# Designs tried in a protein design chat: VH-VL binders against q9h9l3. Part 249

Target 1, 176 residues: q9h9l3
Amino acid sequence: PRKMVAIDCEMVGTGPKGHVSSLARCSIVNYNGDVLYDEYILPPCHIVDYRTRWSGIRKQHMVNATPFKIARGQILKILTGKIVVGHAIHNDFKALQYFHPKSLTRDTSHIPPLNRKADCPENATMSLKHLTKKLLNRDIQVGKSGHSSVEDAQATMELYKLVEVEWEEHLARNPP
Below, E stands for the ipSAE of ESMFold2; O stands for the ipSAE of OpenDDE; V2 stands for 0.75 times the mean of E and O plus 0.25 times the DockQ between their complexes.

## First folded at step 13 (VH-VL)

Design zb1 (framework fv_nivolumab; at its last look DockQ between E and O 0.82; V2 from the best seeds 0.80)
Fold by OpenDDE, second read of step 14:
Structure zb1 (fold): chain C 176 residues (1-176), chain A 124 residues (1-124), chain B 107 residues (1-107)
Amino acid sequence: as target 1 above (176 residues)
Amino acid sequence: QVQLVESGGGVVQPGRSLRLDCKASGFTFSDYEMHWVRQAPGKGLEWVAVIRYDGSNKYYADSVKGRFTISRDNSKNTLFLQMNSLRAEDTAVYYCAKEGYWQSSAFLRYFDYWGQGTLVTVSS
Amino acid sequence: EIVLTQSPATLSLSPGERATLSCRASQSVDDYLAWYQQKPGQAPRLLIYDASNRATGIPARFSGSGSGTDFTLTISSLEPEDFAVYYCQQYDNWPLTFGQGTKVEIK
């Protein structure tokens, strides 16, 4: 059986006007929520906007941050061959400049049974924060100091577990 | 520079259909969630529909659900709105709008760029 | 749906004066709140996002504040080009909703 991990990344703004989203932190947890990876990452380009409200990233975090190329190698080594769970995970892969096989990807922002369980519209993309509150009765991303990618990855994994059996059966019948 | 250009608006009778197009440029179109927002003459703004970056998911306002279909062709950087069973209350300027920058696990659905809009008039 | 109520409906001021616009949400939207400016015959323009972040290219005289249910857009000193309609918009939950707008007009 394939191992399952959950990933969450934080991005900062680079490029003109800070509109380019660049990876600045990545957290990976296993099925039990144990942290496998959690590093601050230094983008190859100058950071224009730390986007701290969302990213939790501050200038001090970049002082000893792992260079992007090195971090990417470390992360890809962990993800290879795994079922990777994330929330709006396409953004994480984009920031990593990596695309995981669709058949091995699970996006908790796009699982209708999960939304039904949360009494949300099936076709509405819900935030991780809302789903976590509704289904796990847990508050994440509290305050304005930014997200914790570890916390978010753990929440994502817990949400997926709620619908894992049903969704895996669905995917088996309807492979991407 | 980011540009969004709507087209396809016009005058139609109730019950008829109309398709709007929105041509995007100046950014990686396929990376972003796209929206339609409309504004009746002399009125405020009303969100209409959203489509995921890859077209795999769509969601609509109750006022248009079952009648309107949002779609996109990423190879052509174009957003579409198929409007069926049009009603008088659908009369509005229709804007295509781009979501803000993206973050992991957070959806920042403010609109940093808008098209100029295209007018749809439904009247008998 | 989350209802956004803006006040006042109309604000009559002279150039150089301070403008204060309010937006109240029927329930908490945290700081998932944006402000737009719209002039006649034009599309809306983003001013503020995340309640207090000024969009790129927006003059410093525009500022946003608030969280939860009460939000404020402030124009410290009105310029002639600032006379327009202003909308708030929440993106905390579906459906996305706008306030009814505040018209800032010249006295």
Scores: ipSAE 0.807, ipTM 0.930, lowest interface PAE 0.8, mean pLDDT 95
Fold by ESMFold2-Fast, scan of step 13:
Structure zb1 (fold): chain C 176 residues (1-176), chain A 124 residues (1-124), chain B 107 residues (1-107)
Amino acid sequence: as target 1 above (176 residues)
Amino acid sequence: QVQLVESGGGVVQPGRSLRLDCKASGFTFSDYEMHWVRQAPGKGLEWVAVIRYDGSNKYYADSVKGRFTISRDNSKNTLFLQMNSLRAEDTAVYYCAKEGYWQSSAFLRYFDYWGQGTLVTVSS
Amino acid sequence: EIVLTQSPATLSLSPGERATLSCRASQSVDDYLAWYQQKPGQAPRLLIYDASNRATGIPARFSGSGSGTDFTLTISSLEPEDFAVYYCQQYDNWPLTFGQGTKVEIK
């Protein structure tokens, strides 16, 4: 039994025309959905586009935000050696500039049995919103003021629990 | 400075095959899902296929399932579409299209950059 | 599949006039809606994404509005270069779908 956590990050646009995605918030929850980490994070580069519709991040959140280098260290201490669950989690890892072993990574956007339970095509990358609605009968990411990375991390953990037994068995038989 | 350049289009008879290439530059190709979108002469746009950033997931429009195969080579920044068992109704300009910025909380599958298109004509 | 219905099919206007283009979805697409402009012989160009966000380099006369099932693209004062075909696209669910287009032409 290795410890398991779920992560969800929010990005803002930096660099030319705001096309670079930079970490600006990270939430981590444990197996039961309790919050282990939730901080606004200040990118090292100038923010061109807050992407508020999706990120929920505004200028005021950056005033006392944790600098990227410090936040990254805190986050990596939590993730290292654990099974990390996320949705399209490669984006979270890119934003963290971090490599997490594939053997300890679980991506709820890339688990065919989960799509099958949701009556979705197994090869389609489905949004967290749609999978949560279909499988948990819950509306997340509601409204126009941005998403809650805590809510997203909690939903992601609950989705993984629906397929945990069968998927862990699959991975034991077919190591990544 | 983002560029997508398609090639491989041409005239083919029904039942034959063509392979389309799309060479990408000006962005980190391996970070993005990539799509093919087509447009029949004088008609509207039709989404064809998508491939995950690492090539592991591939999904297709019902009209091309079982006949078309999307693939990518991240070391060469190249997207491919292998088109088998071509039909007259596959005649179209085929565009390579890049998704917008990546965001972990949402999949934003609008197309911020398109290639110039390559014409595929299927006729006997 | 989510069907997008654009209206009118053709909009005949003069330079300086306001253009209002409609896109209606068969079911809610939330704000996962984009608008493209296409001129003859060219690839589509992104105008609006996430229902109302103007893409980089797109003039302020272009604006998008709406949410759910009813969306509008507005061109506040038509310039000669704006006469083109306009497409909406939803990305809320698979398969990705486009409207059939609205042609904005000179009167």
Scores: ipSAE 0.821, ipTM 0.925, lowest interface PAE 1.1, mean pLDDT 93
Fold by ESMFold2, look of step 15:
Structure zb1 (fold): chain C 176 residues (1-176), chain A 124 residues (1-124), chain B 107 residues (1-107)
Amino acid sequence: as target 1 above (176 residues)
Amino acid sequence: QVQLVESGGGVVQPGRSLRLDCKASGFTFSDYEMHWVRQAPGKGLEWVAVIRYDGSNKYYADSVKGRFTISRDNSKNTLFLQMNSLRAEDTAVYYCAKEGYWQSSAFLRYFDYWGQGTLVTVSS
Amino acid sequence: EIVLTQSPATLSLSPGERATLSCRASQSVDDYLAWYQQKPGQAPRLLIYDASNRATGIPARFSGSGSGTDFTLTISSLEPEDFAVYYCQQYDNWPLTFGQGTKVEIK
């Protein structure tokens, strides 16, 4: 059985007017929710907007943050060969400038059985917050100090476990 | 400079079809989920549909579900709305709308750029 | 479906006056609330996102406040170009919904 991890990232605004999303934190947890990686990451370009309300990233976090190139190498080594679970995970991969094999990727924002379990329309992209509340009876992302990528990665793994058997069987019958 | 240009509006009889195009420029089109929003003459705004950045998922307002199809061609930076079985109540200006910056932990589905709109009139 | 109720429907004011526009949500939308300005014959223009952040190029006289269910757009001193219709929009949950608008007109 292939090892499984969950990932969540936080981004800051770079580029003109802060419209480009650049990686500033990444957290990876294993199947049991234990933290395998959790680092603040210094983007290679100037930060225009910390987006702290959502990202939780503040100027002090960047002082000793791991440079992007180094962090990316560390993260990709952890992800290689593993099933990677995330929520809207394409954003995490874009921030990493990386493409994980589709056959090893699980996106909790796009799993119809998970939406069905939450009594949500199967093709609506539901937020991690709403799915976690509906299916795990847990409040995440509380307060205005920003999200925790550890908390979010852990919630994402727990959500996937609810449909893991059904979805893995579906993917076996319908290979990407 | 972000730009969205809608085209394909016109006058059409009830029961007929029409296709709207939205040509995008000034940003990486394939990074963003795109929306259609409409406004009947003299009325407020109504969200119509959304399509995932890669075209793999679509969601619709109940008022148009089963009749309208949103699609995209990322190689041409173009968003489409196929409108079938048109009704008088579909008469509106149709806007193409771009979501703001993408952020993994939050879905930020406000619209930082809008096209100028294209008028669809459904009348006998 | 989350209903956004804007008040007042019409706000008649003179240039230089302060405008206060209200948007109330039928359930909490956290900070997932945007404000738009629309002038006749034009597309909506984003003013405020995430309840209180001014969009690029929006003058400081526009400010947004509130969280949860009660939101306010304030224009500190109206200029002639500010007479328009203003819409709030929530993006906490599907379907995305707009308020019905507040028209700010010359008294």
Scores: ipSAE 0.764, ipTM 0.909, lowest interface PAE 1.5, mean pLDDT 93
ESMFold2 (binder alone), look of step 15: mean pLDDT 92; pTM 0.944
OpenDDE, look of step 15: ipSAE 0.807; ipTM 0.929

Design zb10 (framework fv_nivolumab)
Fold by ESMFold2-Fast, scan of step 13:
Structure zb10 (fold): chain C 176 residues (1-176), chain A 124 residues (1-124), chain B 107 residues (1-107)
Amino acid sequence: as target 1 above (176 residues)
Amino acid sequence: QVQLVESGGGVVQPGRSLRLDCKASGFTFSDYEMHWVRQAPGKGLEWVAVIRYDGSNKYYADSVKGRFTISRDNSKNTLFLQMNSLRAEDTAVYYCAKIGYYQSSAFLRYFDYWGQGTLVTVSS
Amino acid sequence: EIVLTQSPATLSLSPGERATLSCRASQSVDDYLAWYQQKPGQAPRLLIYDASNRATGIPARFSGSGSGTDFTLTISSLEPEDFAVYYCQQYDNWPLTFGQGTKVEIK
């Protein structure tokens, strides 16, 4: 029984024309959906585009946000040695500048049985919102004021639990 | 600034093959899924194919499935469409297109940037 | 697949008039709908995404509204450069689909 957590990060745009994604919020929940971590994070670079419609990040959130270096250390202590579940999780790990072992990573955007249960093409990438609506009959990411990374992490964990037994057996037979 | 530059179009006989290239610049190509969209002369837009940011997942319109292969080379910022067993009905301008938002838990598959298009004419 | 039906097929108007273009989906697409403008010999240009958000650089005269199955693109006062073909596109489900287009032409 290795411990399992789900993560969702929000990124803001930095660099030329805001085309670089920098970590600005991170939420981590345990197997039951309880919040283990949820902090606004201050990027070391100037924020060009808050991407507020999706990120939910506004200038006010940055005033007392945890500096990236400190937040990264806290987050990595939680993730190390655990199975980490996410949706398009490579983006989260890239923003964290972190390598998590593939054998302990679960990406709900890349699990063919999950798409099959949702009556979606197995080899197409489906959004978290779509899978959550189809499989859990729940609306997430509603409105135009940004997403809740806590809500996203909780939904991601619940989605993974629908295929956990089948997918863990698959991974045992077909190690990454 | 974002640019997508297509090449490889031309006139080909039915049953032949053709490869289209799309060179990307001005954004981190390896972070985005990429699409091909086509438009037959005087007609509307038709989605053709998608490839995941890392090249692992590919999905196709039913009209081209089994004949077309999408691929990418992230080291060269280049998207490809290999078109085999071409038919007259594949005659179209082919556009490569970048999706508007792809990160975290959100995929918004509207196309914020398009290439200029490359014309493929399949004619006897 | 989700079918998008645009109406009217052709809209004949004069500069300064309001244009109202409709896009109807065969099933709900929530607010996952975009609008594009295309001029002859050019690639499509994004106007509106998520049903009602103007893309960067798009003039305020363009607005989108609607949700679910019924969507509208409005051009409050037509400029000469606005005479073009307009397409809606859904991205709620696979395959991605476009409407057949509405041509806005000079009367």
Scores: ipSAE 0.509, ipTM 0.833, lowest interface PAE 2.9, mean pLDDT 91

Design zb100 (framework fv_nivolumab)
Fold by ESMFold2-Fast, scan of step 13:
Structure zb100 (fold): chain C 176 residues (1-176), chain A 124 residues (1-124), chain B 107 residues (1-107)
Amino acid sequence: as target 1 above (176 residues)
Amino acid sequence: QVQLVESGGGVVQPGRSLRLDCKASGFTFSDYEMHWVRQAPGKGLEWVAVIRYDGSNKFYADSVKGRFTISRDNSKNTLFLQMNSLRAEDTAVYYCAKEGYYQSSAFLRYFDYWGQGTLVTVSS
Amino acid sequence: EIVLTQSPATLSLSPGERATLSCRASQSVDDYLAWYQQKPGQAPRLLIYDASNRATGIPARFSGSGSGTDFTLTISSLEPEDFAVYYCQQYDNWPLTFGQGTKVEIK
């Protein structure tokens, strides 16, 4: 194991007409895919749209959810000083209202060698679902009851491991 | 209220260049991937190009690759499309379009807001 | 490239009638499908996203259904302002593609 974790968040719609994406679940896994954190999180503002088709979040999950400020503290304690892997991870950090150093961030939606291995255009932002199917021969985000952020975080870590040696060498030569 | 306003369209000769601008307001522009979509007179819609929220990734339809360049200036809430080596078949109304919301690791690239469009006519 | 085929090309109906528009994908797009309405001289307007969710401000008479390869847009009772061209769009994979359109016209 190295000091590396993968994260995936689920958002619900808040604000006018539910157009603001607010954190409502966060999952963090270690290098081997073991769950370090997985909690439903209560946004500080009214939920207009649960976005259940994608988020998997329902009103019942909010009953015992961890308040945002407390969850944020717990999550940041896990992320601080570690290499954090995610897919379109900027959105996860926005939902957390958190800045993570670019030098310690790995975004599997923005790693050209990963797209190349998947026979996808290097400059296209590919979905986690498509990269996982192409490279791991695994179907994720299946069904209509919402996605599992645990499953997504685990898939993200496994995708990164496919290019880890090559990409870390690239970053050492070309620091962000 | 969300608003997208295109400008820069006009009549140009084949082989010339033209730049389109799209001014955004009413949302946090730097949070969204932005697209250009075009429509030839009397025809359907064709996706043209996309740019990542931070400007780092740019991707194009095969029909315009190597000739068009998408860019953005987040400090000015403005999206650009630089069109070089224009051809008659590039004649179209060009729309800038905003992506919907981001959810988990799923990209939801439907267009919840469109500009009114700017007409580009390539003719000799 | 994922090809979207819309049918029929033209629907000739009267106000008050039900309109049913089809969109078929050459391969599965899951629920990554949207529907747009376009009136002459205007930009497209989002009606339905994620196959079945009505966009903000869209009347309840509009509904979307289907998943995978077969999708339907239904207008339960046509109003005069609903006579327009309708496009489906997939966003499951690159490049993003649109159907060729269905024109709903007055009979």
Scores: ipSAE 0.815, ipTM 0.925, lowest interface PAE 1.1, mean pLDDT 93
Fold by OpenDDE, second read of step 14:
Structure zb100 (fold): chain C 176 residues (1-176), chain A 124 residues (1-124), chain B 107 residues (1-107)
Amino acid sequence: as target 1 above (176 residues)
Amino acid sequence: QVQLVESGGGVVQPGRSLRLDCKASGFTFSDYEMHWVRQAPGKGLEWVAVIRYDGSNKFYADSVKGRFTISRDNSKNTLFLQMNSLRAEDTAVYYCAKEGYYQSSAFLRYFDYWGQGTLVTVSS
Amino acid sequence: EIVLTQSPATLSLSPGERATLSCRASQSVDDYLAWYQQKPGQAPRLLIYDASNRATGIPARFSGSGSGTDFTLTISSLEPEDFAVYYCQQYDNWPLTFGQGTKVEIK
């Protein structure tokens, strides 16, 4: 059986007007929620907007941040061959400039059984915060100081575990 | 610069169908969730529908559910709204709208860019 | 659905005056609240997102504040081009909803 990991990334704004989302932190946890990776990452381009309200990233975090190219290598090494769980994970992969095989990807923002369990519309994309509160009775992303990518990755993994059996069976019958 | 251009509006009778198009440019269309928002004459704004970046998920307001279909062609940077079984209360200017940039598992569904809108009039 | 109630319905002011617009939510939306400006015959324009963040290109005289259920848009000193309809919008939960709007008109 393939090992499963959950990933969550924080991005900052680079490029013109800061509209380019660049990786600034990445956290990866295993099936049990143990942290496998958690690093601040230095984008190759100048940061225009730290997006601190969401990212939690501040200028001080970039002082000793791991260069993107190095971090990307470290992260890809961890992800290779794994089932990767994330929430709206396509954004994380985009920031990583890496795309994991679809058959090995699990996006908790797009799992109808998970939404049903949370009494949410099946076809509505729900936030990680809302699902976590409804299904795990836990508050994440509290306050305005930014997210914890470790906390978010752990929550994502726990949410997926609630529907893992059902969803894996579904995917087996309906491969992407 | 970001541009959204709606087309396809017009005058139709109740029960008829109409398709709206929205041509996007100036950004990576396939990276963003797209929305339709409408505004009846002299009234406020009403969210209508949303479609995921890759078209894999769609969600609608109750007022249009079962009658409207949102879709997209990322190869053509185009958003669509198929409107069936049109009613008088569907009369509105229809806007396509782009979501704000995604950030750290939080969906920021404010609309940073809007099209100019296209008028749909449903009348006997 | 989350109902947003704006007040006042109409605000009559003169150029140079301070405008204060209110938006109240039927339940907490945290800071997932945006403000738009709409002029006659035009599409809405984003002013504020995340309750207090000014959108790119928006003049400093526009500011947003609040969290939870009570939000405020402030125009510190009205310019002639600021007379328009203003809408708040929540994006905390489905369906996305707008306030009914506040019209800022010239006195």
Scores: ipSAE 0.667, ipTM 0.899, lowest interface PAE 0.9, mean pLDDT 95

Design zb11 (framework fv_nivolumab)
Fold by ESMFold2-Fast, scan of step 13:
Structure zb11 (fold): chain C 176 residues (1-176), chain A 124 residues (1-124), chain B 107 residues (1-107)
Amino acid sequence: as target 1 above (176 residues)
Amino acid sequence: QVQLVESGGGVVQPGRSLRLDCKASGFTFSDYEMHWVRQAPGKGLEWVAVIRYDGSNKYYADSVKGRFTISRDNSKNTLFLQMNSLRAEDTAVYYCAKVGYYQSSAFLRYFDYWGQGTLVTVSS
Amino acid sequence: EIVLTQSPATLSLSPGERATLSCRASQSVDDYLAWYQQKPGQAPRLLIYDASNRATGIPARFSGSGSGTDFTLTISSLEPEDFAVYYCQQYDNWPLTFGQGTKVEIK
């Protein structure tokens, strides 16, 4: 019965040629998909590339965005002590400059049974969009104007729930 | 300034083994999945293998499964391809390649940077 | 696996002419389609990603279009350095696959 949340972050490009990924939005949902947090976040460094096609972030979203340090504190209070579900979640934790215990982390991009249910190679890393279409018969990340981190977090939680019993049992026998 | 430098190519007889190395610089190597792509002389491009950013997931083209092993050492910014039981059909220039975009929101497996390639010739 | 078929196999044109290269997928790849240029003895060079986005440093004469199964690479006015082999690549599903290539050669 540890509480479980799902997270999805949107990053913008900062640093030389926009190669550094900096947090610009974070969405967190509970087990039932209800939104616990959803804020635009102002990076401490100059934004070189909004990556709008995927992030959905535009200059207008930065005007009244929560400063990184404040947002980080709010987010960490929600994540601490909980099982956190994400897709390629290491990117999210890196952008948050945060270490979450591996024992409480669930990465839907690295769960072989989930790929198997989707008729995908067990050891290939599949996109959230592909797994959601195959397993939930739902199209997410539609269009070219950017993704919704709320939609992505909700889909991620639903995907995890498909293998939760099986995977938690596996982890109990094979602790990370 | 992103650079990928392959080494280890050469001439080997069928059934032998060879290891290719790819040294990366100019980006955070440990954040990206890395790929090997090959090209037989006068032919097109063929995807060979991929490894997840942390080395945990590895996936291969059917033509090399069971014979090739991809690995990485993030502390050395180096990608490896161990090629066992080599066949004449494995003769190719081997490229290591970096994916263009790898974030939680999307995995875009187009290749924005390629190494110069290293030639592997399996003959005799 | 998703098969990409490029046509024509060879396109013979003169400098200044428009080149139109086709890439057809055996099933939908959405817009997860890239185009590469390769010259003899060189590694491939990314031209277009996500079907229509020009990579950094790629001249405006290169453009990509299409979605789903039908994709086109257009070079509006061929320069001498554009005579090369062009490959399309899909990254919608595993395994990653490339087209067989279209050679753009001088007439």
Scores: ipSAE 0.666, ipTM 0.879, lowest interface PAE 1.9, mean pLDDT 92

Design zb12 (framework fv_nivolumab)
Fold by ESMFold2-Fast, scan of step 13:
Structure zb12 (fold): chain C 176 residues (1-176), chain A 124 residues (1-124), chain B 107 residues (1-107)
Amino acid sequence: as target 1 above (176 residues)
Amino acid sequence: QVQLVESGGGVVQPGRSLRLDCKASGFTFSDYEMHWVRQAPGKGLEWVAVIRYDGSNKYYADSVKGRFTISRDNSKNTLFLQMNSLRAEDTAVYYCAKAGYYQSSAFLRYFDYWGQGTLVTVSS
Amino acid sequence: EIVLTQSPATLSLSPGERATLSCRASQSVDDYLAWYQQKPGQAPRLLIYDASNRATGIPARFSGSGSGTDFTLTISSLEPEDFAVYYCQQYDNWPLTFGQGTKVEIK
């Protein structure tokens, strides 16, 4: 099998009224859940809204954060040529200003067999938290100090592994 | 300025069909889930349907499943709701609504922008 | 289906008074809770999202608090324009659901 990684990004609000989502943290894990990358990232634009309740990003994390252009280069070197797993991953790629081939992209928010195993509606976009609880009997994203993108990336990889054989066979028959 | 403008409402008899349109402007339409929410006269709000940013996933409230079809055309920034086999209990103001942002594997489906609404009345 | 129960159904107050509105969920919704204001003939207006964050342009007199199953919307000093119907909404799980509303009316 081709090398596979899972990614999860944290965004902060920039632009007018904080409406633009800009990358502020990225975590990447390998197939076994080991951390390959985890850095706070400094957006090139003024941060209007840290979205701290969900992102866990605070102004103090920006002091020694890696500038966006440098972080992006590091991240893309890890992702290029690999199967990349994420949850609603189009949001992460948008924040990275990156287009990953659809044939190498796996989105755990858009895999009907995964929802079916979780006894969830097949066509509903389910949260990572709910799929992880139903299928892995594990609580993630607990507390009020923000989510861990490492924890989210690890959970995402484990969820994909539950349907990997079935879904890879489906994709071979029905290429994107 | 973000705007959502609904159209297509009117008076129809039970069993007939109607299509609602919602024209979006002022944001990148193709990046967001879009929803329909309705409100019967003098009553509260009821969620109706959602469509994924790319149109691939569509999900419905049990009360409309099998009768209503949500769709979108990202090239025209337009959301649609095709309503078939209409019933008296479908009488409501229909709002299109933009979901909030996605953050850290969490879907924040509060509605930051709403259309003005379009009235659908199912009666003779 | 997560049921949201709002109380009281009607709150009769005078301008300048403090309004406290309750929303209770049948199961935990964490902080996935929003509040809306609706005036007759108008679309709902987002006031509070993620349980306690004020939406852009919403006056400081509006505040949200609570988590899990018990949520409160507070208007510290009612202005004439604040007499309206208020709805809570959860987005923790499908289907998305709203409370039945609390009407804040002039005494």
Scores: ipSAE 0.794, ipTM 0.918, lowest interface PAE 1.1, mean pLDDT 93

